# Miniprotein binders against p81326, part 96

Target 1, 226 residues: p81326
Amino acid sequence: MLHFGGFIMEINHISKILEKEREEYIRNKVEEYLKQGFSKDDAVNKANQSWRTYIGHRIQDVIYNLLKKFLKDSGLKVTTDKALNNRNLPEELDKVKRLIAINYGEYLFLPDADVIVYKVENNDIKIIAIISVKNSFRERRFETTYWKLKLKESPVTSHIKVFLATPDKDNEISYKCPNGKPKKMRIILEYELDGIYFLKEDFEETEKAKHFGKIVEDIIEISKKL
Below, E stands for the ipSAE of ESMFold2; O stands for the ipSAE of OpenDDE; V2 stands for 0.75 times the mean of E and O plus 0.25 times the DockQ between their complexes.

## First folded at step 11 (miniprotein)

Design W18 (at its last look DockQ between E and O 0.71; V2 from the best seeds 0.00; counts 0 for: pae E 2.1 > 1.5)
Fold by OpenDDE base, look of step 11:
Formats: C-alpha cells, structure tokens, sequence
Structure W18 (fold): chain B 226 residues (1-226), chain A 83 residues (1-83)
C-alpha cells in the first residue's frame, strides 16, 4: 500500500494553493464579462461567483483523484454523481446509480454525491460511502445532512456512509464551542453525518471529526464490514 | 523566515504539480504526468536543500516524505506506461 502519508497531510495547503490563482482568474473573468457588456461592478461580482464555483470544482477534483488512487489497491472503486448523469451508462455505473437513488414515490432522485465509493464482488455492487465536498458553507449548509437522512430511510441505502470533506476556510465548523458558544452547524453536521474530514490542521478533533488523511483508512475499514 | 517562506513556496508549487499529474495520469496522459512529477521533484529537492541549510528537522522530514511519495508515484506511472 503506497502510504502517501506526506502527500495526504499536505492537502492542508489546498486552499492556499488554489487561492494563488484567484487574482489572475478574477482579472481574466472581469475582462471577459466587461467584453460581454456588464458593468464593472457586475463583472466583479460575477467573477467572484465564478471563482467560488471554480474553486469548489477544483477541490472536488483533487479529492476525487486522491481517493481514486489511494483506494485502488484495496479493490475499491470511485465515481461521481457527474459521471452518473449520463443516459448511456456502463452496466456497473448504472447499478451504482440505482443503488444510491432515493425514492420519492413516483420519482427516484440521486443525492448530491461528489464522490461515491463502492466495491464490486461477484458482479454485485456494494455502495460504501458518499463524500460531499464543500469549500464553504455559505450556501446549502445542511444539504448533505438532508441526503444522509434520506438515505437512512431505506434499507437499500441505510448502510451508506455519508462523509463531508472540507477545508473550512472560514472556520464555520472547525470547532464545536469556540469561546463557549456552540456552533450549531458543526454540532448538527457531526451528529447527522458519519464523519467530517478536514483539509486543515486547526480543528477540534472528535470521533467523527478527523483530518482528511484518515478517510482512506476509514473507508477501507468500512468496506471490510460490508 | 525568508528561507522558510521560500520552502513553503516550493512545496506549494510541487503540490500543485502533483495534483495536476494525478489528473493527467487518470486521463491516461502518463508521459505528461511524469513530466510534471519530475518538475515537482526538482522543486522539492531545492526545498530540501534549503531546509537542511536551515537545520529545520521538521521541514526536512516533511520534504523527504513528499519526495519519497512523488518518486514512488513516478515509478508507478512508468510501470503503467510500459504496459
């Protein structure tokens, strides 16, 4: 097992690395929007919004690639909800898609599943975990919690672990009770989810709140129990 | 210190290259991935040199571990390229 211990630990720098690209990105986007006829203020606002989306995808991609690599030797497979949003899916992915679907009566919908970890044994697919990647909690604060609760409602999906991975740049959920005041979001997310994995060092560690470096081991352990 | 900042800068650049290389490798672009990783090795070796000059054992250890990881990844990708 390639213990990329050093590499995993250095994921703490992901926000800083990506932030270095921000100035150039914003400048280029502002110019683009100005050429489209937007005002300077609108161009700046749109550029900032674009950056938030961009940085979110970049973090997700990094996490996806890391998990895919580190879980490969254990025989575990990784996919994304984006990959499942195809009309023509390979049989394996079609099965994955069906096994994470949430029943709303007449309709089946997929949870937000930035990363999906599963194993294939004798042509049977077992979903192990869903990882939601959040750069910030400004929007959709409890969306991951909602999906976890929905997955619990069915015996088909109730075993699926739901994890949150975040750099938590703004320290929204890094501590449960900073200065003696409870952080509602941290408490609720930790309570409802199976784990929170931080892409940073400065956080309150608990049984469920861990450094991202532990996620691979945790997933492998879960996979052995399924 | 200025030297510590330089080490950090080098580490950040190397990590970026590493992430890009992983993405490339996943797409099957093994040659380009190796190229990125080799560049990362150069940056990390420079960082290691500075860390040793500073006598910072913690940084030395960190950089050495990263170097090991990157070199192992290069070899892994090379094996895939030969398949």
Amino acid sequence: as target 1 above (226 residues)
Amino acid sequence: SEEEKKIEELLLKALKLLWEALELAEKGDYEEAIKKLEEAVKLLEEALKIAKELGNEELIKKVEELLKDVKELIEEIKEKLEE
Scores: ipSAE 0.616, ipTM 0.843, lowest interface PAE 0.8, mean pLDDT 92
Fold by ESMFold2, look of step 11:
Structure W18 (fold): chain B 226 residues (1-226), chain A 83 residues (1-83)
Amino acid sequence: as target 1 above (226 residues)
Amino acid sequence: SEEEKKIEELLLKALKLLWEALELAEKGDYEEAIKKLEEAVKLLEEALKIAKELGNEELIKKVEELLKDVKELIEEIKEKLEE
């Protein structure tokens, strides 16, 4: 049997591993944008933005595959927002999509749910948790808390746990009171979300702020209560 | 130490191969996934050798657990390939 502490805890190295790809990625993207006629400054800015999108998706893919692997024997299934945005959805995934959608009158929107954990019992689907993957907190700092609050408003979605997974390389939310002052973003995220899972070693651990390696055990325990 | 840095380098390479193999297996590319995992095993075996020469019990235990997990994953994917 796989050990959660082995594979999963080594994800704390994800930023170091991905950083080794950065230089070549940026160089190639700058060259591509220069060929399209962009100035050097614009090409560099676009390449850096492309890199941030790339590493976000890369981290999401690693998380998806690890969770899918480790939750399978507990009867839990995992999907992604990318899979749910496919035009030709299998019936099971179409049900998952409808079960997490937020109603805005004439419109239905999906929350920011990069990775979704669910189970199938008695031909019914029950959403266990959604996991938002954030590499940085530059503009959409509280989007995940907004979606938690919206899911909490409806009886069909109020049970869904909302987790944030982040390497937080720049220490934007790693500590509650750095320099003796409350860090607003960390405090609000921890208060509103069901958990924050760090993909690194150095952060202030609490009952809700944990190493990512703990997430499998937490999800399994939650699923038993539903 | 330089030996500890070498062990870390080997571990990071093996982890990258592991994550790539999981992605490949999800897509049904079992043969390529196994190839990457077999390379990861070689890297972990080298890391284990260095850890044993250093007498670093924590690193030895860590690498042995990872090696066991990777080998189990190889067998699981081979079962999928045979189906």
Scores: ipSAE 0.512, ipTM 0.815, lowest interface PAE 2.1, mean pLDDT 88
ESMFold2 (binder alone), look of step 11: mean pLDDT 86; pTM 0.837

Design W19 (at its last look DockQ between E and O 0.72; V2 from the best seeds 0.00; counts 0 for: pae E 14.5 > 1.5)
Fold by OpenDDE base, look of step 11:
Structure W19 (fold): chain B 226 residues (1-226), chain A 83 residues (1-83)
Amino acid sequence: as target 1 above (226 residues)
Amino acid sequence: SEEEKKIEELLLKALKLLFEALELAEKGDYEEAIKKLEEAVKLLEEALKIAKELGNEELIKKVEELLKSVKELIEEIKEKLEE
């Protein structure tokens, strides 16, 4: 068992690592957009937006790779919603896709599921957890909560744990009541979700709010109960 | 201190390479993954040297643990490459 304990703790630096690439990324994107005929101001704005999207995907990829590696020895498998967005899925992934689908009457839709953890036993698939990865909470602050609530509405999906993983760079949800003032977003997310995992050290720890280093152990424990 | 900042810089570079190596390994590019990890080892060894010179036991321990993890990962990937 690769004692990745030390490595998981170093995930705290992911934001710093990626931020070092920002200047070069922005410069290149600005140049690209200028060549496309955008104004300087528009090019800068578009580049910044592109960066936000890019860094979000990079963090998600890191988390995916870490979880896939650390959960492998426990026999757990990991996939993504992106991998499920294919017309020709392997049987296993097709089953995963169906087992996370939300019923809207005439239609089935998938929740936002950046990372999906599942197990295969005797050709049966059991979904264990969905992890939403958010770099910032500027938009769609309660989207993960919505999906959690929707998953609870069906006996097929009600057992699925929904976790949020975030570096929370802007300290939007790191503390419940900083300076005696309740942070609505932290309180609601912690209440509605099964857990929040921080890619940082500076946060208020609770039963549901933990360091990302605990997520592997928590998922394994949940998997044993399913 | 300036030396502590240098250690941090080396650690950040090494961690970047480690994350990239994990991605490469996941894609089956084991040779390139190993190259990145070997580079990370060099950076971490430099960091360890500086930490020892400073006598910072906490940093020494941290870097040694990370080095161990990276070396173990290299061996794991090498085994996959031979399969």
Scores: ipSAE 0.536, ipTM 0.806, lowest interface PAE 1.1, mean pLDDT 91
Fold by ESMFold2, look of step 11:
Structure W19 (fold): chain B 226 residues (1-226), chain A 83 residues (1-83)
Amino acid sequence: as target 1 above (226 residues)
Amino acid sequence: SEEEKKIEELLLKALKLLFEALELAEKGDYEEAIKKLEEAVKLLEEALKIAKELGNEELIKKVEELLKSVKELIEEIKEKLEE
């Protein structure tokens, strides 16, 4: 289907494409906020916040679409946390939701699982992996590791691989020991998660920290072992 | 250089069209997706021409790989239309 080189180029350029559109997006959002009665300074601040959310959602959409496209011929299906939160769930997706849900007494919560990969064999559903998409690590730094630990606590979810996908434009986790000083976030995330996949070329590659272009091969290999 | 900046601009425009086409195809809007991909092919062919004039063999290879991938996607979507 899509050649590996084309897949890599597309991934590496998604944030650049959206950044080139940044000025037009912010201009339009400032106009919207001014019409709502905000001051110019408030409108600009809100527009910049809106842009950061917009980039995050767009990157998640691209990841979902790419995984869905490249995994379909391997018998693997892909869904999202947004799809699982719909009122009108098809039975298949309702089963996916229940297979990843964590029980907190009266409440069932979904982990931080922006994208979910699963397979259907002999009318049974097996969850392969969840992928958390993080654009930055300024807030909820270790949320993904918490969900991995919770999934490990139950025998029905302990097999689920938990991956982090990130452009990491600010190099918050790209290197373990930049300038000889350990980055706690990178070290803990790499230790606790099943993998970190970077949407860029400039990072320290390890057995668990790879370019996002490797994720399809990794998921397929994992699915064969289940 | 000026030519390298033009190639980068063409590649970014083509990738934007590719992302839009993938979204359209997911919605089942196959005809519009194909239109976007055909436009991306034209931009990539222009980028390839400039890369060849520069003699940048690494860039030529990468643009050719992307161009092949986009053309294959067009054919895949055309097959979906005939269903």
Scores: ipSAE 0.000, ipTM 0.197, lowest interface PAE 14.5, mean pLDDT 79
ESMFold2 (binder alone), look of step 11: mean pLDDT 87; pTM 0.841

Design W2 (at its last look DockQ between E and O 0.07; V2 from the best seeds 0.00; counts 0 for: pae E 16.9 > 1.5, placed apart)
Fold by ESMFold2, look of step 11:
Structure W2 (fold): chain B 226 residues (1-226), chain A 83 residues (1-83)
Amino acid sequence: as target 1 above (226 residues)
Amino acid sequence: SEEEKKIEELLLKALKLLFEALELAEKGDYEEAIKKLEEAVKLLEEALKIAKELGNEELIKKVEDLLKEVKELIEEIKEKLEE
């Protein structure tokens, strides 16, 4: 019912501080890569990728902690793909991992799931949703939609909701028709996924494209139907 | 109950003010953001009073936690305004 708007403010505050430090971070990383023998252009590209990875992990951690805090009293649990990749999993997490795995004949792969929401009822585990956190869409733009389609192919995983959470600071998917032309990436993501949740206020809101503050209510409502 | 329904109305209105304040703060309108948050505090204090009269410990805790977070946010924005 209630949203934790303070965490959304803290995400924006942290991002501002890190953007002030971004130039120094990039300069230091370029210097490091130049010392390793990379060309200037390669060093700059590597430094920018390093920054995007760093800031992306920070945003994922905040989202995980927010969901864990606000879903706990509704009997919902939250874990991460990082926790599921540990060598010795607790039995509960091992069951979660097996319930979201995609079967490719002799291979089992985990979908693109940064954060997983599930419930436990009488020792049975029910996966409610997975949330993919994307800071930018320059690479692997539609990987999340691919995993949604694979989950839909099996009756044991077809109920799992797939959400995308993003600050979308560069407005890559914030609007459906910027400058009068359809933005293919936004339209496909909204069509194929169960929801897109923006970590900002400036975006085109639709039934599936909402502010991140709405995600807790949506997950709770879904869990009541399962 | 009817009192619980009133508390929910107060919480929803306070939440609306909270998100309006966050948008204002993102745009740098810190003084207006603080005004919205101070109004949200008043609504939450009213909700807390009703929750205490009901003796609903779970609801009291939820409102107290939200009050603490909103008051901390006010202080954070005041610090940014001073900078």
Scores: ipSAE 0.000, ipTM 0.121, lowest interface PAE 16.9, mean pLDDT 77
Fold by OpenDDE base, look of step 11:
Structure W2 (fold): chain B 226 residues (1-226), chain A 83 residues (1-83)
Amino acid sequence: as target 1 above (226 residues)
Amino acid sequence: SEEEKKIEELLLKALKLLFEALELAEKGDYEEAIKKLEEAVKLLEEALKIAKELGNEELIKKVEDLLKEVKELIEEIKEKLEE
């Protein structure tokens, strides 16, 4: 087992790496929006918003690629909700899609599932975990918990672990009670989710709150129990 | 120290290349992935040199471990390219 422990630990630098691209990205986007006829202030605001989306996607891609690589030797497979949005899915992915669907009576909807980990045994699909990747918690703070709770409501999906992966750049959930004051969001997320994995070193570690480097081992262990 | 900052800069650059290489490899662009990883190796070797000059055992170990992983990844991708 290639202990990729060192490389996974270096994911702590992802925010710094991406931040180095920010200035150039913003400059280029501002120029683009100015050419589209936006005011300078609007162009800057739009560029900043674009950056937030961009950086979120980049972090998600990195996490996806890492998980796919490190879980491959264990026989586990990784996909994304985006991959499942196709009309013509391979049989395997179609099964994955159906096995994570949430029942709303007349309708089935998919949870937000940035990364989906599953195994194939004798042509049977078992969903192991869903990983939500969040760069910041400015919007939809408890969306991941909502999906976790919804997944728990069905015996088909109740076993699926839901994890949150985040660099938590703004230290919104890194500590439970900094200075004796409870951080509501950290407490709720930790309580409702199966785990929180930090892409950083400076956080309060608990049974459920761990460094991202532990996620591979945890997923493999879960997979053995399914 | 200035040297430590230089090591960090080199590490960040190398890691960027590593992440990009993983993406490329996932897309089947193995040749380009290898090129990026080879560049990352060069950066890490430079970082290692500086770390050794500083006598920072922790940094030395960190960089050596990363170098090993990157080299292993290169070999893995090369094997795929020959398939």
Scores: ipSAE 0.616, ipTM 0.843, lowest interface PAE 0.8, mean pLDDT 92
ESMFold2 (binder alone), look of step 11: mean pLDDT 87; pTM 0.842

Design W20 (at its last look DockQ between E and O 0.79; V2 from the best seeds 0.00; counts 0 for: pae E 6.3 > 1.5)
Fold by ESMFold2, look of step 11:
Structure W20 (fold): chain B 226 residues (1-226), chain A 83 residues (1-83)
Amino acid sequence: as target 1 above (226 residues)
Amino acid sequence: SEEEKKIEELLLKALKLLFEALELAEKGDYEEAIKKLEEAVKLLEEALKIAKELGNEELIKKVEELLKNVKELIEEIKEKLEE
């Protein structure tokens, strides 16, 4: 019988684990770009850009696999925005897609959600939460809050919890008042979102800003209320 | 200390293997997932031995719990492979 708490303490080190891959990854990518005819400087810049994309996807995959594993026995199912954008969706996933879509007149768009948690009861689908996975806040800083606000505008989607999961290795949102000065990004994200879950040990913990290890229990509790 | 750094290194390597195995199992690559987990078990057993030599009861408990969880995951994946 697997205990989520036993695995989640280790996930708080995910950035450290993946960072050990950085040097080998960059070396291999630089060699690849040099063979394509790029200059040394261009190859290094491209390799660094490639690394930032790679590490973000790796963290998302880890989160997806952990949630799928540890929510299964509670009758909760997990999918991704990537899976929902496939051409030939099974009927169940097509319903999930329609239940989170935002209506812009003749157009329906999915929120930029990385991981979606839902349940199936009496052949009905109920969306529980979406989880945005961010490795860095230098780009698209408030994208997640925009989608939360859009979901709140309809009684059909207003119940959907919107969470942010992040290692925040550069401490961009880890503290509300670093050096005594309010950090606008942390304050707005915490205010607008239903929760921020850190994949690291060192951050300012609050009722909404928690260790990632709490997320399974929180999702299960929310699902019982819906 | 040097021993504490060795335990940390072993744990990080084992965790990397664990996460890789979870991804492989999701893709249905059960045999490779089991291989990764068995390698993680060896690393955790080495870490446990060092933790016992240090007499660190808290660390011993944590490594034993993780080792138990990884072994249970191996058995779960083996059952899927037999299906």
Scores: ipSAE 0.094, ipTM 0.568, lowest interface PAE 6.3, mean pLDDT 84
Fold by OpenDDE base, look of step 11:
Structure W20 (fold): chain B 226 residues (1-226), chain A 83 residues (1-83)
Amino acid sequence: as target 1 above (226 residues)
Amino acid sequence: SEEEKKIEELLLKALKLLFEALELAEKGDYEEAIKKLEEAVKLLEEALKIAKELGNEELIKKVEELLKNVKELIEEIKEKLEE
């Protein structure tokens, strides 16, 4: 087992790495939007919004690749909600899709599932965990908790662990009660979710709030109990 | 110190290449992934040299561990390329 322990710890630098690209990215996007006829102010705003989307996707991709790599030796498989959006799915992925679907009566919908971890045993699929990757909590702060609660409502999905992975760049959920004042979002997320994994060192560690470096071990342990 | 900043810069560059290499490998672009990782090795070796010159044992250990991981990853990808 390649103890990539050191490498996983270096994920703390992901935000710094990506931030170095920001200036050039913004400049190029501003130029693009100016050519499209937007005002300077609008171009800057649109560029910043584009950057947020871009960086979020990049972080998600990194986490996906890391999890896929580190979980492979344990026989665990990783996919994404995007991969499940195809009309023609391999049988395995079709089963995965069905096993994470949430019932809304006449309709089945998928939760937001940036990363899905599952195992295959004797052609049976067991969903182990869903990881939501959030770079910032500016929008849809409790969307992950909503999906967790919905998954708990069915015996088919109630066992699925829901984790949040975040660099929490703005320190929105890094501490429960900084300066004696409760951070509502941290408290609620920690209460409702199965775990929060930080891509940084500066956070309040608890039983559920851990460094991202622990997520692989935790998932493997969960997988053994299923 | 200036040297510590240089080490950090080198580490960040190497890590960037590492993340890109992982993405490339996932897409099946093994040759390009290896090239990026080899470049990362060079950067890390430079960082290690500076860390040793500074006598910073913590940084030395960190960089050595990263170097080991990157080299192992190169070998893993090479094995896939031969398949």
Scores: ipSAE 0.492, ipTM 0.791, lowest interface PAE 1.2, mean pLDDT 91
ESMFold2 (binder alone), look of step 11: mean pLDDT 87; pTM 0.844

Design W21 (at its last look DockQ between E and O 0.01; V2 from the best seeds 0.00; counts 0 for: pae E 14.5 > 1.5, placed apart)
Fold by OpenDDE base, look of step 11:
Structure W21 (fold): chain B 226 residues (1-226), chain A 104 residues (1-104)
Amino acid sequence: as target 1 above (226 residues)
Amino acid sequence: SEEEKKIEELLLKALKLLFKALELLEEAEELAKKGDYEEAIKKLEEAVELLKEAVKLLEEALKIAKELGNEELIKKVEELLEDVKELLKEVKELIEEIKKKLEE
């Protein structure tokens, strides 16, 4: 039984919890932008955009904290691309950074990696998984798939699992063929990625599309094979 | 039903507290790694208070669920309550561990 299994299953409510903060957040941001000299319409638009960014970061933070906590007992470690975006890294994180880097000839670039799961054995680091967190798919719809494909091109990174975690609030990818009509984005994401994990109950479950509550078990299982 | 809505409300409140408690736990761990033990303890103590409040909310939810005779909700709330109590225990133990380091 997964430690804190009940809590993980209740992650479905994260969107509801955060949405309760929206009205106050928007109001405050609108006021801020008005004070900066923006029109009412511009202020509202900017506030809404700010909210989208804010809520995305909040969800990412929650997922990071949960994974870090629940994977700790298994000896697995968790970091973020933000933590790796530093000139002075501890040796361990510097190694992690190098092990996820993608080669572009003269340059190495990091994939978008909201959460990175790795293990340390005998001073060797093995990257297990990268989790991309998306609140909505309005922007950068296939960015995660791009990074997955790029990681597959190198024997150094080809083993790294790439997962997507999302509440999919707008039901963009919750079902493959609602009303007999294929959802292109769901089909492509499910095909290209190693898994999609939903922070909700109302979705079409498949071998690769599962509830977020399964992600800890899946990561631990993958780690044992690495 | 109205009672079911009340249970959901209580659960949402409790979950919010749990998420904040986890955030505080992470902050405390980072502080402890840096040697800022006093501040770490402060964060953990705050987390303890949040978790205690969450327990109260969940106990109320459980009471209502039992009154309704909804076995599914009872099980769900009990499982969450167990998780919260376990987390509370862990946080308290961590506080004691850090306190020992301060005395050293």
Scores: ipSAE 0.536, ipTM 0.794, lowest interface PAE 1.2, mean pLDDT 91
Fold by ESMFold2, look of step 11:
Structure W21 (fold): chain B 226 residues (1-226), chain A 104 residues (1-104)
Amino acid sequence: as target 1 above (226 residues)
Amino acid sequence: SEEEKKIEELLLKALKLLFKALELLEEAEELAKKGDYEEAIKKLEEAVELLKEAVKLLEEALKIAKELGNEELIKKVEELLEDVKELLKEVKELIEEIKKKLEE
């Protein structure tokens, strides 16, 4: 099993590895789409859409596997939005899905949650936290804050912590005031969310903005209070 | 009530527009990094139109929430409206920044 030292080292390499992979991935996908007869502009657009899906799933899978490994001795379980959207849902996961769902009249929607941490005590399920994974803050920048607000509206979900995990490769939220100018996205996200966890070393650390290596400790601490 | 249901429908529609606009922003930023400034501007301009429509929907939702006197809904809608307006301003500023690079 991986020690926490290995966890931190794996996290620190993810953003660098993904940046190197992006150029090759986009080039290959553009070539594929051009061979299918798409124009260059259409091929590039489709390749970028494909990269967003690919990179989000890769980071989400890594986060899922790491949390699953490092939380199991604390009695905590981890699942994903993909698992919860399965047509044939096991009873335990169906309960998890219902406990985080937001009611919009005729429809139940899941919040912006890529990874969900919960515990099971005598068939009673308690949701501890959800983690949203963002590669860029131009995409889906306010979804996570809206879902936190919706979760706060009900006594049964108000305890759920909402975290954001990000490589933040373009330094969109890494610093509050990098040139003496406020980064409004960083300030808003830090105010509204329970935590921001960076998949890199270079960022301004605060009580809510930390290296992703701290998330296991934080989740365990929260679970003990609940 | 039926009015509260209407506000939630307006919020959901505005959020869908916001999410689509954010996807366009990511595409535009990647295009700008490649030096494809004209296509980046086109995507940002599309995002501006989506964000303008989201603002209109949120202003309608706020009007209804105020008529109901529901302080919690008013606060929720005002916070989201401010977020969308700030994003709209940032996108317009990004368009101007990229236009300057295109003229260089």
Scores: ipSAE 0.000, ipTM 0.171, lowest interface PAE 14.5, mean pLDDT 77
ESMFold2 (binder alone), look of step 11: mean pLDDT 88; pTM 0.878

